VHH binders against A-type ATP synthase subunit C (atpC). Designs and how they scored, part 3

Target 1, 342 residues: A-type ATP synthase subunit C (atpC), of Archaeoglobus fulgidus (o29103)
Amino acid sequence: MITMIYKGNRAAWAYIVARTKVMKSRLLKPEDFRKLLNMEFDEIVRYIGETEYKKEIDELGYKFTGPRLLDHALYANLARTYRKLIEVSFGASKFLIMKYLEKWDVWNIINIIRGKMANVQPEVVDDILVPAGERDMDFWKTLLVKDIEEIVKSFEGTPYYEPLSKIGSEDMSKIEDGLYKVYYRELLKLNPSDFAMKLFLDFIKMEIDIRNVKTLLRLKAEDATPDEIMECTIPGGYELTEEELRKLAAMPIDEMIKALEGYWFWNDVQIEGKEVAAVEIEFDKVWIKTISKRASNYPLSILPVLQYIVLKKVEVDNLRVLGWGKYYGLPSEEIERQMVIL
Below, E stands for the ipSAE of ESMFold2; O stands for the ipSAE of OpenDDE; V2 stands for 0.75 times the mean of E and O plus 0.25 times the DockQ between their complexes.

## First folded at step 1 (VHH)

Design e04 (framework vhh_enristomig)
Fold by ESMFold2-Fast, scan of step 1:
Structure e04 (fold): chain B 342 residues (1-342), chain A 122 residues (1-122)
Amino acid sequence: as target 1 above (342 residues)
Amino acid sequence: EVQLLESGGGEVQPGGSLRLSCAASGSIFSIYAISWYRQAPGKQREWVSTITSGGDTNYAESVKGRFTISRDNAKNTLYLQMSSLRAEDTAVYYCAAVDYYEWSGYTDYDYWGQGTLVTVKP
């Protein structure tokens, strides 16, 4: 259990919120994505090369071409942006930002292990690492020269060891789910010592609900067993508790959907005639709208900061979908269906 | 989870033809695009061709006009029809499937096959 003592004041929250508002103002607008959807791949790269991504595109252009250059530039920019956010924060805000961004430690573990399994050169993996969690880049570079067994051993004594010890006996997707489960479990141990912590923990629980409903619908559509579904869901949601998830997983899909209509995240969701991927995007949109409303209601809090962190990740994801989709010659309408544009 | 299995590789004479197959099993409803990649001895992996769930295709410049990608959704199978084969087409050919919402790791692909060897012998 972690207890937090807040030594900041109103001015500290005003400062970090002001900093994040400036950063948020530089995100691409929905109309920018509409313009990009009408461009060919080479035009998109040129357009993005004149935005906040210019530094990374210039620096990585000697090593990568095509959509891989774009991917690596996007993740490098994401890392730089998140590190800047941590650097300009202090006190309670820095603590909460760092705790949330520890999610990127899971990202780094997954990418290093997958890279080792695929015999990818360490330099290629290094370019997509996001050292925004509690461990610095020197730590992650140390892992890049180790084999999988040594990497797993490096996490002995940490909560990440248990899921990592199953490498070789379980599919990598199950290991990844286990690592994210550890991340959320550790966050939920934080003591709700003040209002800022309560807002943070409610945010985390609601994020878990969104992840869980997407997982439940996807696996149910794949005819997964209730046990398989429970293995992939995360306990501690805002309304999707472990017991409720067990009951939902055991229902036929029609009954499950009817039961889900009563939950906070169902408002304004349209699922009729949509593929599972499109339904998941609808829940991502509900989450972004919910974050925006809550951040508006608590404007001098951690919520506007978390809103920016989420929106920046959504922008990177959208640009990745756009880049790869255009490179492969996908129709603009198909690309747009995979993007979260609000 | 989706599994990919390539087949159809073998030895062929220059100017000959060969058809590669990639069978997808498990849950496939989330696959938006499937691609062929190849890796020649001592070289980096190279993209060859892609086909979307809707049937749109794209090709690397080195294979345009010689290779044709197609899919049979009823059989969950991807094909690469190779014609006018050259010595430089000798490589292990890999099938790769992309799933937008399951991306959580390093690669742009959620699923890779084990590969099938194509040797163009004089």
Scores: ipSAE 0.000, ipTM 0.279, lowest interface PAE 12.9, mean pLDDT 82

Design e05 (framework vhh_enristomig)
Fold by ESMFold2-Fast, scan of step 1:
Structure e05 (fold): chain B 342 residues (1-342), chain A 122 residues (1-122)
Amino acid sequence: as target 1 above (342 residues)
Amino acid sequence: EVQLLESGGGEVQPGGSLRLSCAASGFTFSSYDISWYRQAPGKQREWVSTIESGGSTNYAESVKGRFTISRDNAKNTLYLQMSSLRAEDTAVYYCATEEYDFWSGDYTLDYWGQGTLVTVKP
């Protein structure tokens, strides 16, 4: 059924791209984040309450206060926005959007299990779920009333079962890495049958490269072994193939950094004098710039749509960093270092 | 100076009632969501009930209809009225403030009291 689903025409692409451009025009701009960085927490909540997040802030204000209100409102808006994008898409575009957004199934699995481990009430977890993948909200609500063993069993017969079966015997961070590895492995099985599929798969492979370089640098800074690094990296990248990752993981950090300078993602990156977290943000910026360039080169394709999906997620992440940073009284310059602003 | 202090526990027969209190100090009590948790010896922590700053209440299925959570913001005190008590309700009961820690992606409990023991014996 895969080869029948991803066939479409230029009129369908023109429609979804036009809808996506309108949505993208409503995203916060760098100057908006500059204004927010000069505000106190209460001012930020009022400012955001006058944007597209007004509905969620108003509706969730009875249940939450402070930065938790922002988090829940931001994720509720993200879920509504992604569901709307799926609703207005059709044919090949809908298929590819749904496949990409299946990443949120992994997000939902992780948050439900973490919530169960922390004994958090189901309603609190429900507010941050994003039913944008292949499974609907009814499925996720069913898991909220199950224990961890029953949740794991619910994925029996799916590729997610293997990493989930290790809960209790491996650290949760390794389980999470295993779940994302399954997601990307399944995406890379899609046939590159036409230009749209090839653009989509190249996008996925490049996203894997960005994840992998961040993982390599973080784990090398933590003196992780080559085997530990390979367990956390994802095979099938655009240039960071499994073979290349094995070579890089075995290098001392200085040699690894010199070797990485030859890869597509190293251009225009600033890493000297930065902490690992700041370096990861530099690669997020490289990724956004690369997406923007490619979407401009292929304006009647899946790429402008994927660009919006990524930029919307970045906006939510930035607003969360801003909200929590201001609430804890962190200096604006420290908060800005944790944000991806372009 | 942040402190949570539970009281009101004791021994009770099945079908009996107890009211637990949690006295809070050192923070703006009225602005926080506050929860009751319990832990029996050798078992993991179990969520019992939450009351949000806005007044909304939620309960674990095992206690719905039997327990009632309430708060008095003027007294900075959280209550748990427990009725129709069962042997399986035997545990140390804790009150705690709950936050979603976006840096770790986990829900965290910032401040715990020392707990109050509830023993239900026939």
Scores: ipSAE 0.000, ipTM 0.164, lowest interface PAE 17.9, mean pLDDT 83

Design e06 (framework vhh_enristomig)
Fold by ESMFold2-Fast, scan of step 1:
Structure e06 (fold): chain B 342 residues (1-342), chain A 123 residues (1-123)
Amino acid sequence: as target 1 above (342 residues)
Amino acid sequence: EVQLLESGGGEVQPGGSLRLSCAASGFTFSYYAISWYRQAPGKQREWVSTISSGGYTNYAESVKGRFTISRDNAKNTLYLQMSSLRAEDTAVYYCARGEDYELWSGYEPLDYWGQGTLVTVKP
C-alpha cells in the first residue's frame, strides 16, 4: 500500500527514455549471436572482452578463469548497468525502476542463503550479487559475514521475514517461491494513481502471467497436484488470476492446453511437439515481443525502460548459455535451441 | 537441509556399462533441473548431462549417444545410464541441483553438489 505523488512531466520521461535508447543500442543484435554461435569458447571470451563487458572481464580475470570468469563478469556488468540506470533516473521514473529492480534483492537473499548452506566462499557470492534493489552493496556485504539465523533477523520488520522464518521447517524451494511471491504482492499494492503507474502495473501483471503459464505447464507435465501448482504460482496476473489458475490446475493437461488458447499470451506461441524447456523459451519470446509492441505504442513512458531492463537480462542469460555450451563442446544447434533469440 | 548422494560407481572394462544414481532430499525434487558433472584427475569439473523438471534432456558432445539421463520423481532419484565406456570417461561423477531452463547446461555457482562417485574405466 504505497501512494506516490507523480508530476506528469513529458520532459522527464523523454530524458530517461533517451538515456535508455543509448544503452539499448549497445545490446548485442541477433546477427552478433549468430557470429558467436560459430566461435569457439576462447574466441567468444575475446570478442566479449572488447565489448561493454571489457571492464568486468579485466577486473575479475585474476580470480576466475574459463566460463566462470564470463559468468561472474556478466553478473557484475548487469549490476553496474542497472545501478547506472537508477543513478541517472529521477522522480517517478526512479521510483518505478527501483521498484521493478527490487526483484534483485530476492536474488541476493537466495544466493547468500544458498551460499551459506553449501559452504561456498563469501568471495564467490560477492561477485554475483546484484545491488540493484533498495539495499546497497554495504548491506549485502554485511550479510556475507553472518550466519543464516542472523541473516533472517536482518529482514525482521520487512515482508521478506515471513518466508525466511520458515528456513529449517520448509523446503528451500518453497521459501524461494515465497520470496518472489512477496516481491510481486508488494508491487501489486501500488496505487494506479496515474497513467505511468497503470502502465507499470499492467506490465507487472503480464510478467506474472508469463511466469504462471510456464509454471503451470511445467508442473502439469510432472503430474503435480492442483495444490502444488497453486503453491508455485503467483496471484495477481493480468488474465491468469488466482481464480483462473485454480480452474486450470484442476483440468486434465489436454483440456487445460485447449483452455489456455483463449489467453493473451497464446496468440503466437507454438507448443505442439516441443519439450517443456522449449515451450518455456517460446513464452519468453512472446513476452519480449509483447514488451516491444507496447513500448512502441507508449514511447514516452516507463515501458521502453522496462524493455531495456528485460533485454539486458536476456542478453546476459544468452551469453551464459553460449559460454557454458561452447566450453562443454555442445553443437551450435543445441546451444541456439536454449537461447532466446528473436 | 538439501542433500544429493551419488552411488553406482566402480571399475569397468572399455566398452562396458554402469548405471549411476543420485538420491535427493531436503527439497521438492520434481521442481528442479538436475545435472551430472564429472572431474577427471588433474582437470576441472565438466558438465555431462542435464534433465529439466519436465524431462527435457541435454548432453555434452563427448557422451551423446552413449549416456542416458533419466529421473524418477516419485523416488526423488536421478540416473545416468552409461554405455560404451572409454578410458577418458574415468572420473568422479557428481550430481548437482540447478535452475530449470535458465541453466540447462551451465553450472550454477551457488547450487548444491553431491559427494561424488568414482568411475574407473581400465584399459
Scores: ipSAE 0.000, ipTM 0.313, lowest interface PAE 11.4, mean pLDDT 82

Design e07 (framework vhh_enristomig; at its last look DockQ between E and O 0.22; V2 from the best seeds 0.00; counts 0 for: pae O 4.6 > 2, placed apart)
Fold by OpenDDE, look of step 2:
Structure e07 (fold): chain B 342 residues (1-342), chain A 122 residues (1-122)
Amino acid sequence: as target 1 above (342 residues)
Amino acid sequence: EVQLLESGGGEVQPGGSLRLSCAASGFTFSHYAISWYRQAPGKQREWVSTIYSGGRTNYAESVKGRFTISRDNAKNTLYLQMSSLRAEDTAVYYCAKTLYHRGFSYPQFDYWGQGTLVTVKP
């Protein structure tokens, strides 16, 4: 019976990993992006319209044009893709995928609030939402017709109520940070009851490190105080403890950079002489490579699935950067510098 | 209602300087990235510069080292200091407000100003 349970669990992972592998094979390759960089905007749209994004581009073409069409199509595809992952997953895999994708609930909350603050029409906000988290589109639509106070109230009893309750008394950027902190905090409360959960939690902790190092560098470059930096970092990283973050935040930037060389995410990243944005891209590349390696080490686990989720997001982001850049006539070199291409 | 109003355009000689302003209203200015674009006669509108809510800036290669984007959140105003102006800088300059900048890798804009004309000629 124990052997059967183990066999059953192995089979379950094999199934979801196999499905994810097929999906991964449909992602654009680095060489594809390089080709796209040499195309005009309209050519890019045509090209993408012949890929996995065809459905969304065709369906949204009546409503949107130009780079907005591309953006909405990309996000719609992203949502559809992530929902598909949830649909084809079972048991532990489904649970972990859904937990991870809750970050999109946070993203949607933020966009709704920002939209309200900017007096954006509900229809416009609706078009940019990504219903890939725990909440479905029906839930989000209910918020679109509410005022900020009602929206906040709708989250009473949830972990997200605390940061949202500060709307009007605190800067929105801090509220956003607070929401993401809640997201990660809730994830880190999960019990590492089995190997799959341990891998998942380590993944989350590593992601936190990547976020924190980016935050650290960005804010330090802006001469933020250590306290300000700590307010913006997320506790519970893989190697970056709160104590270490505090120490790093208090260092001069040159010393801080040197001190970062000892962490898992450094991987010979060149920081000197580069803009912060370029350095962030380097960390994203390290993150992608690290996920790839770990997924290969644990092929019958949640890691290949999480890898795909990350890669899909990277693809969408790259295409967005490319589309907008080309549309507004940015040089290809400038566009490429803003993309994560391995 | 969101409003963007550009000003400061005019004629200037090559090598000269000019400062553009964009007055913003109808939204929380400090929460959004704001950008400058320009459109020369017979050409497509092109990106010039962006300043994000956190103060981070980015520039087109063609204007790097010559143009400086800044913002005054207290005045809800965006600025573009242009120096070492060239004939090719002649264009109508527009400011644009992002719809959302958080969570987006590239700004998506929802509002544009009417533009201000900059003419660089001897």
Scores: ipSAE 0.024, ipTM 0.443, lowest interface PAE 4.6, mean pLDDT 89
Fold by ESMFold2, look of step 2:
Structure e07 (fold): chain B 342 residues (1-342), chain A 122 residues (1-122)
Amino acid sequence: as target 1 above (342 residues)
Amino acid sequence: EVQLLESGGGEVQPGGSLRLSCAASGFTFSHYAISWYRQAPGKQREWVSTIYSGGRTNYAESVKGRFTISRDNAKNTLYLQMSSLRAEDTAVYYCAKTLYHRGFSYPQFDYWGQGTLVTVKP
């Protein structure tokens, strides 16, 4: 009689980490992006059609062209990649991966609603849906044809209903932050039962810090009041506690930026002469560097898996900025300025 | 909410001049890069020019030396001074915050206005 014995976290992590390292080796490298920056839009699509994205480009090329082909292929590949990661995982790793990837339900909700508000055609929104969370693609496709009121009703009985019910009475940016509040609140209910779980929860709390500093900077740039800023921030950060956030939100933006120098995510970030969006990219770079260092320090844990999940998304983001930028005729230097290349 | 409203379009002879305006509201105008785009009949929308919060400017090659982008932060207004106009400049002109479709910034293009038509008669 043979039973499957799990004597510790090492066996549970060794397999998924090994699979993840193989998947990570297929990510595009900085030199690939340098080549792509010198190409025209159509050349870019053909180039990625010979990479990890070949399947999607080949299958979707009969139906879509131009930037829509690119968007649909990128997000379909992202979804397929994330679902593969779930498929090859098991036990605690599968549970955590699935919980982390539930954020893509929030992504889909937000983009469907934003598309409706902006009168974007449903097929364009469909291009960027990522069915990698709790709900499947069939569910998301039914929402594409519903009015906002009907979409909100589809979430009755879930924690997401409460922020969605406020669409008519609150600004959409606050609704979006409310949805992420629900997502992170549910994650933070997990108990730090062992060191591996503590690594996961610390990662989540640090991710909350990165999201909160971006929210703080964006809303300060929009002249939001401290109360409005606090409504949009996510409780449970690593160093940006609610008390710290309240203090920062009350400061003029120049003093707030100076105060941020004392936090883990500050790596000599200078906002002087830079747009808020450019500074946000610098925080993204700091986050990616931090993830890499922590994953290297704890290579037999969830951290290398979370690193890959983040890096794959960054690659898709970079390819999207590149493709649309080239399509509109932006200079390569402007496109590169909006990419995260490390 | 963010609003960007274009105006100042019209008909002009080749070699003429026009000044386009873009009234901005719903954000701290001085902290953002703002761009002009244009779309000629039957053509795809294309980038024309950007002005950054620090005052740097950048232009498409087709308009360099003829168009000047500027901003008045006190009035929350973006301008495009167009001179030496050519038939090829005929298009609907749009202002928008700089491309932000990276990551969760999509859909920044939800803030496209109605544009302002510039017609350069042969």
Scores: ipSAE 0.438, ipTM 0.783, lowest interface PAE 2.8, mean pLDDT 85
Fold by ESMFold2-Fast, scan of step 1:
Structure e07 (fold): chain B 342 residues (1-342), chain A 122 residues (1-122)
Amino acid sequence: as target 1 above (342 residues)
Amino acid sequence: EVQLLESGGGEVQPGGSLRLSCAASGFTFSHYAISWYRQAPGKQREWVSTIYSGGRTNYAESVKGRFTISRDNAKNTLYLQMSSLRAEDTAVYYCAKTLYHRGFSYPQFDYWGQGTLVTVKP
């Protein structure tokens, strides 16, 4: 358990929220994504090169072309933006922002290991690392030159060691799920005695619920056993606790769906006739709308900051889907179906 | 684990026909859209066709009217019936569960299976 003692007043929260509003104003609008959907791949790169991504596109153009250039530029910009947010934060806000952004430590671990497995050059992996957690870029560069066995040993004594020790005996997708499970489990150990901490923890628990309902529906569609479902879900959700998940996983799919209709995230959700991936996007939209409403209700808190962090990631994900979809020649309507546009 | 295994490729003369198959396992086939992609030597991989869980189909303009995608949910198998084949159709053909490049997956590490080679030669 971690107890944080800090006397944050309204003036301190007003400052970080004001800085966050400026950053949020630079995000692409729904109208921008509609324009991008009508562009060819080369036009998209030129368009993005005139936005907040200009620095990264200009700097990385000598190494990469095509959608690889876009991906590397997007993640390099994400890292720079998150570091800037941490730099302008202080006290309680800095602590909570850094804790939330530790999810990119999981991103870094996964990509370094996958890069080693695929025999990818270290400099390619380096360009997509996001040093936004407690570990700095010096740590990640040191790890990048190690082999898989040495990388796993580097996490001995940390909670990440358990899932990493299964490399070679389990599929990498299961190891990735295990790493995210560790991330959320560690966050839930924070003491909710502070009001800012309570809002943060409620946010994390709700994010877990969204992840869990997507997992539950996807695995039920795949005829997974209750034990397989429990292996892939995260305990400690806002309403989808470990006990509730066990009950739901044991139900036939029709009974499970009826039971889920009573949960906070089911309002105005329609799953009939939708592909599994489309259902998952609907829950992503529910999450973004919920974050927006809660940030509006608590405007001098961590919530507007977390809203920005989530929306920035959504923008990067949308641009990745757009870039790869156009590169492969997918129809605009198919690309749009994979994007979260609000 | 999701597994997709392509077969049915080979050599054919221009104007000929081939039927490709893709055997799927590790997921409930009937609940997902499945796509065909292809990669010609020295070229980028490109989308060819998709069939959705409800049976709706979509095709790249270059193959529309010549190729027919279909599925047999009872056999967990995807098909691509190719007719009026051209030299430009020469490629390794891959089937894929509809790709969504969201989250923390890095595209260079994604795998497409081995595919099945189609060679159209005179």
Scores: ipSAE 0.466, ipTM 0.777, lowest interface PAE 2.5, mean pLDDT 84
ESMFold2 (binder alone), look of step 2: mean pLDDT 79; pTM 0.795

Design e08 (framework vhh_enristomig)
Fold by ESMFold2-Fast, scan of step 1:
Structure e08 (fold): chain B 342 residues (1-342), chain A 120 residues (1-120)
Amino acid sequence: as target 1 above (342 residues)
Amino acid sequence: EVQLLESGGGEVQPGGSLRLSCAASGFTVSSNYISWYRQAPGKQREWVSTIDSGGSTNYAESVKGRFTISRDNAKNTLYLQMSSLRAEDTAVYYCARLYEDWLGEYFDYWGQGTLVTVKP
């Protein structure tokens, strides 16, 4: 067991880490998920309604029922929680938290466009928007009243314009991948000027590796071409660089899997006999374990904060799977296999 | 457009057999997690069986050894072979898969169902 304390700007990191530790203590534990897996859908809603999600469930109950109420309440709570984290941060910590949470600008763009394509009422989309990135809620609300062409025009002069300009000529899934690729590309332009920035950038590169290995395995299972795989992967990973991705994408699936065994994310993963979704969950578990270990090694740094941000999102995702699974009568064992519970 | 269409239901005597079919369009059964569910009158929906993208199968204890889930990749069709049928197996049977919509991924019953009635 190794511990290390980052010594620069200790007072600023100590404050935000302490605030984050309190927030992290309010996350549901594995024991809570075990209880929820034994509940019926209505019991789950009541249980969650007595947690930190109470405000959102109460406020949104007039618009939504069933598992949709949970979805909207969970995202609304996520938005409030992330905004609070930004509000209590300052200086270097605020800068890095805001840079990481810019990922939610991509989430907002995608869901507004999907909503327009499906002719969903603006009020429904409004409740799932997470204004945790560079743009505030007023900006996002102006997009809700525009058509798709006007929305695309709103991003002219930004890096997001290029992938958005392909709406109508490419599948939406490729446009979504393009938007996330822009997010990571811009993030990787940050200068590793000090140790805090290096910790942040290594975290981002490792997150890219997890995303890329899931994409490689999914698309190879679907018999996608090497070119199709390269279009969906993100360059700049920790070990899955563009060069490595090109080599792997060209391999037959068995040879690719053997080659992947040499990478940092493979040592704790078991894929034998698992379907693609279960394999993706195994890599999500590897990522959470890796974040936890690194945050323990650097306890007065950005890493415990990023750990909380990731764990809060995992909790929201788990509660969504639980809600929908129970509503449709899936057995607890099937639901648990789709959840990331450590 | 993603669609699942169930067929093959009907009336059968206890101990009899039926084969249900689920024809898929808009996606490939060999690449997806697909399940059979059933709902008896006045009861909650119950999971019956699943086949994953790799062809591995799983079954509810109540049907284990009596039901067999399979697929024909060329026909893009899912099957449920039912044998040794009991009165308790009387239900509307649905096929379902994990579906992604504008809010993300969730499980949904895409088919309209097919009725199985076990009567003496």
Scores: ipSAE 0.000, ipTM 0.288, lowest interface PAE 11.6, mean pLDDT 83

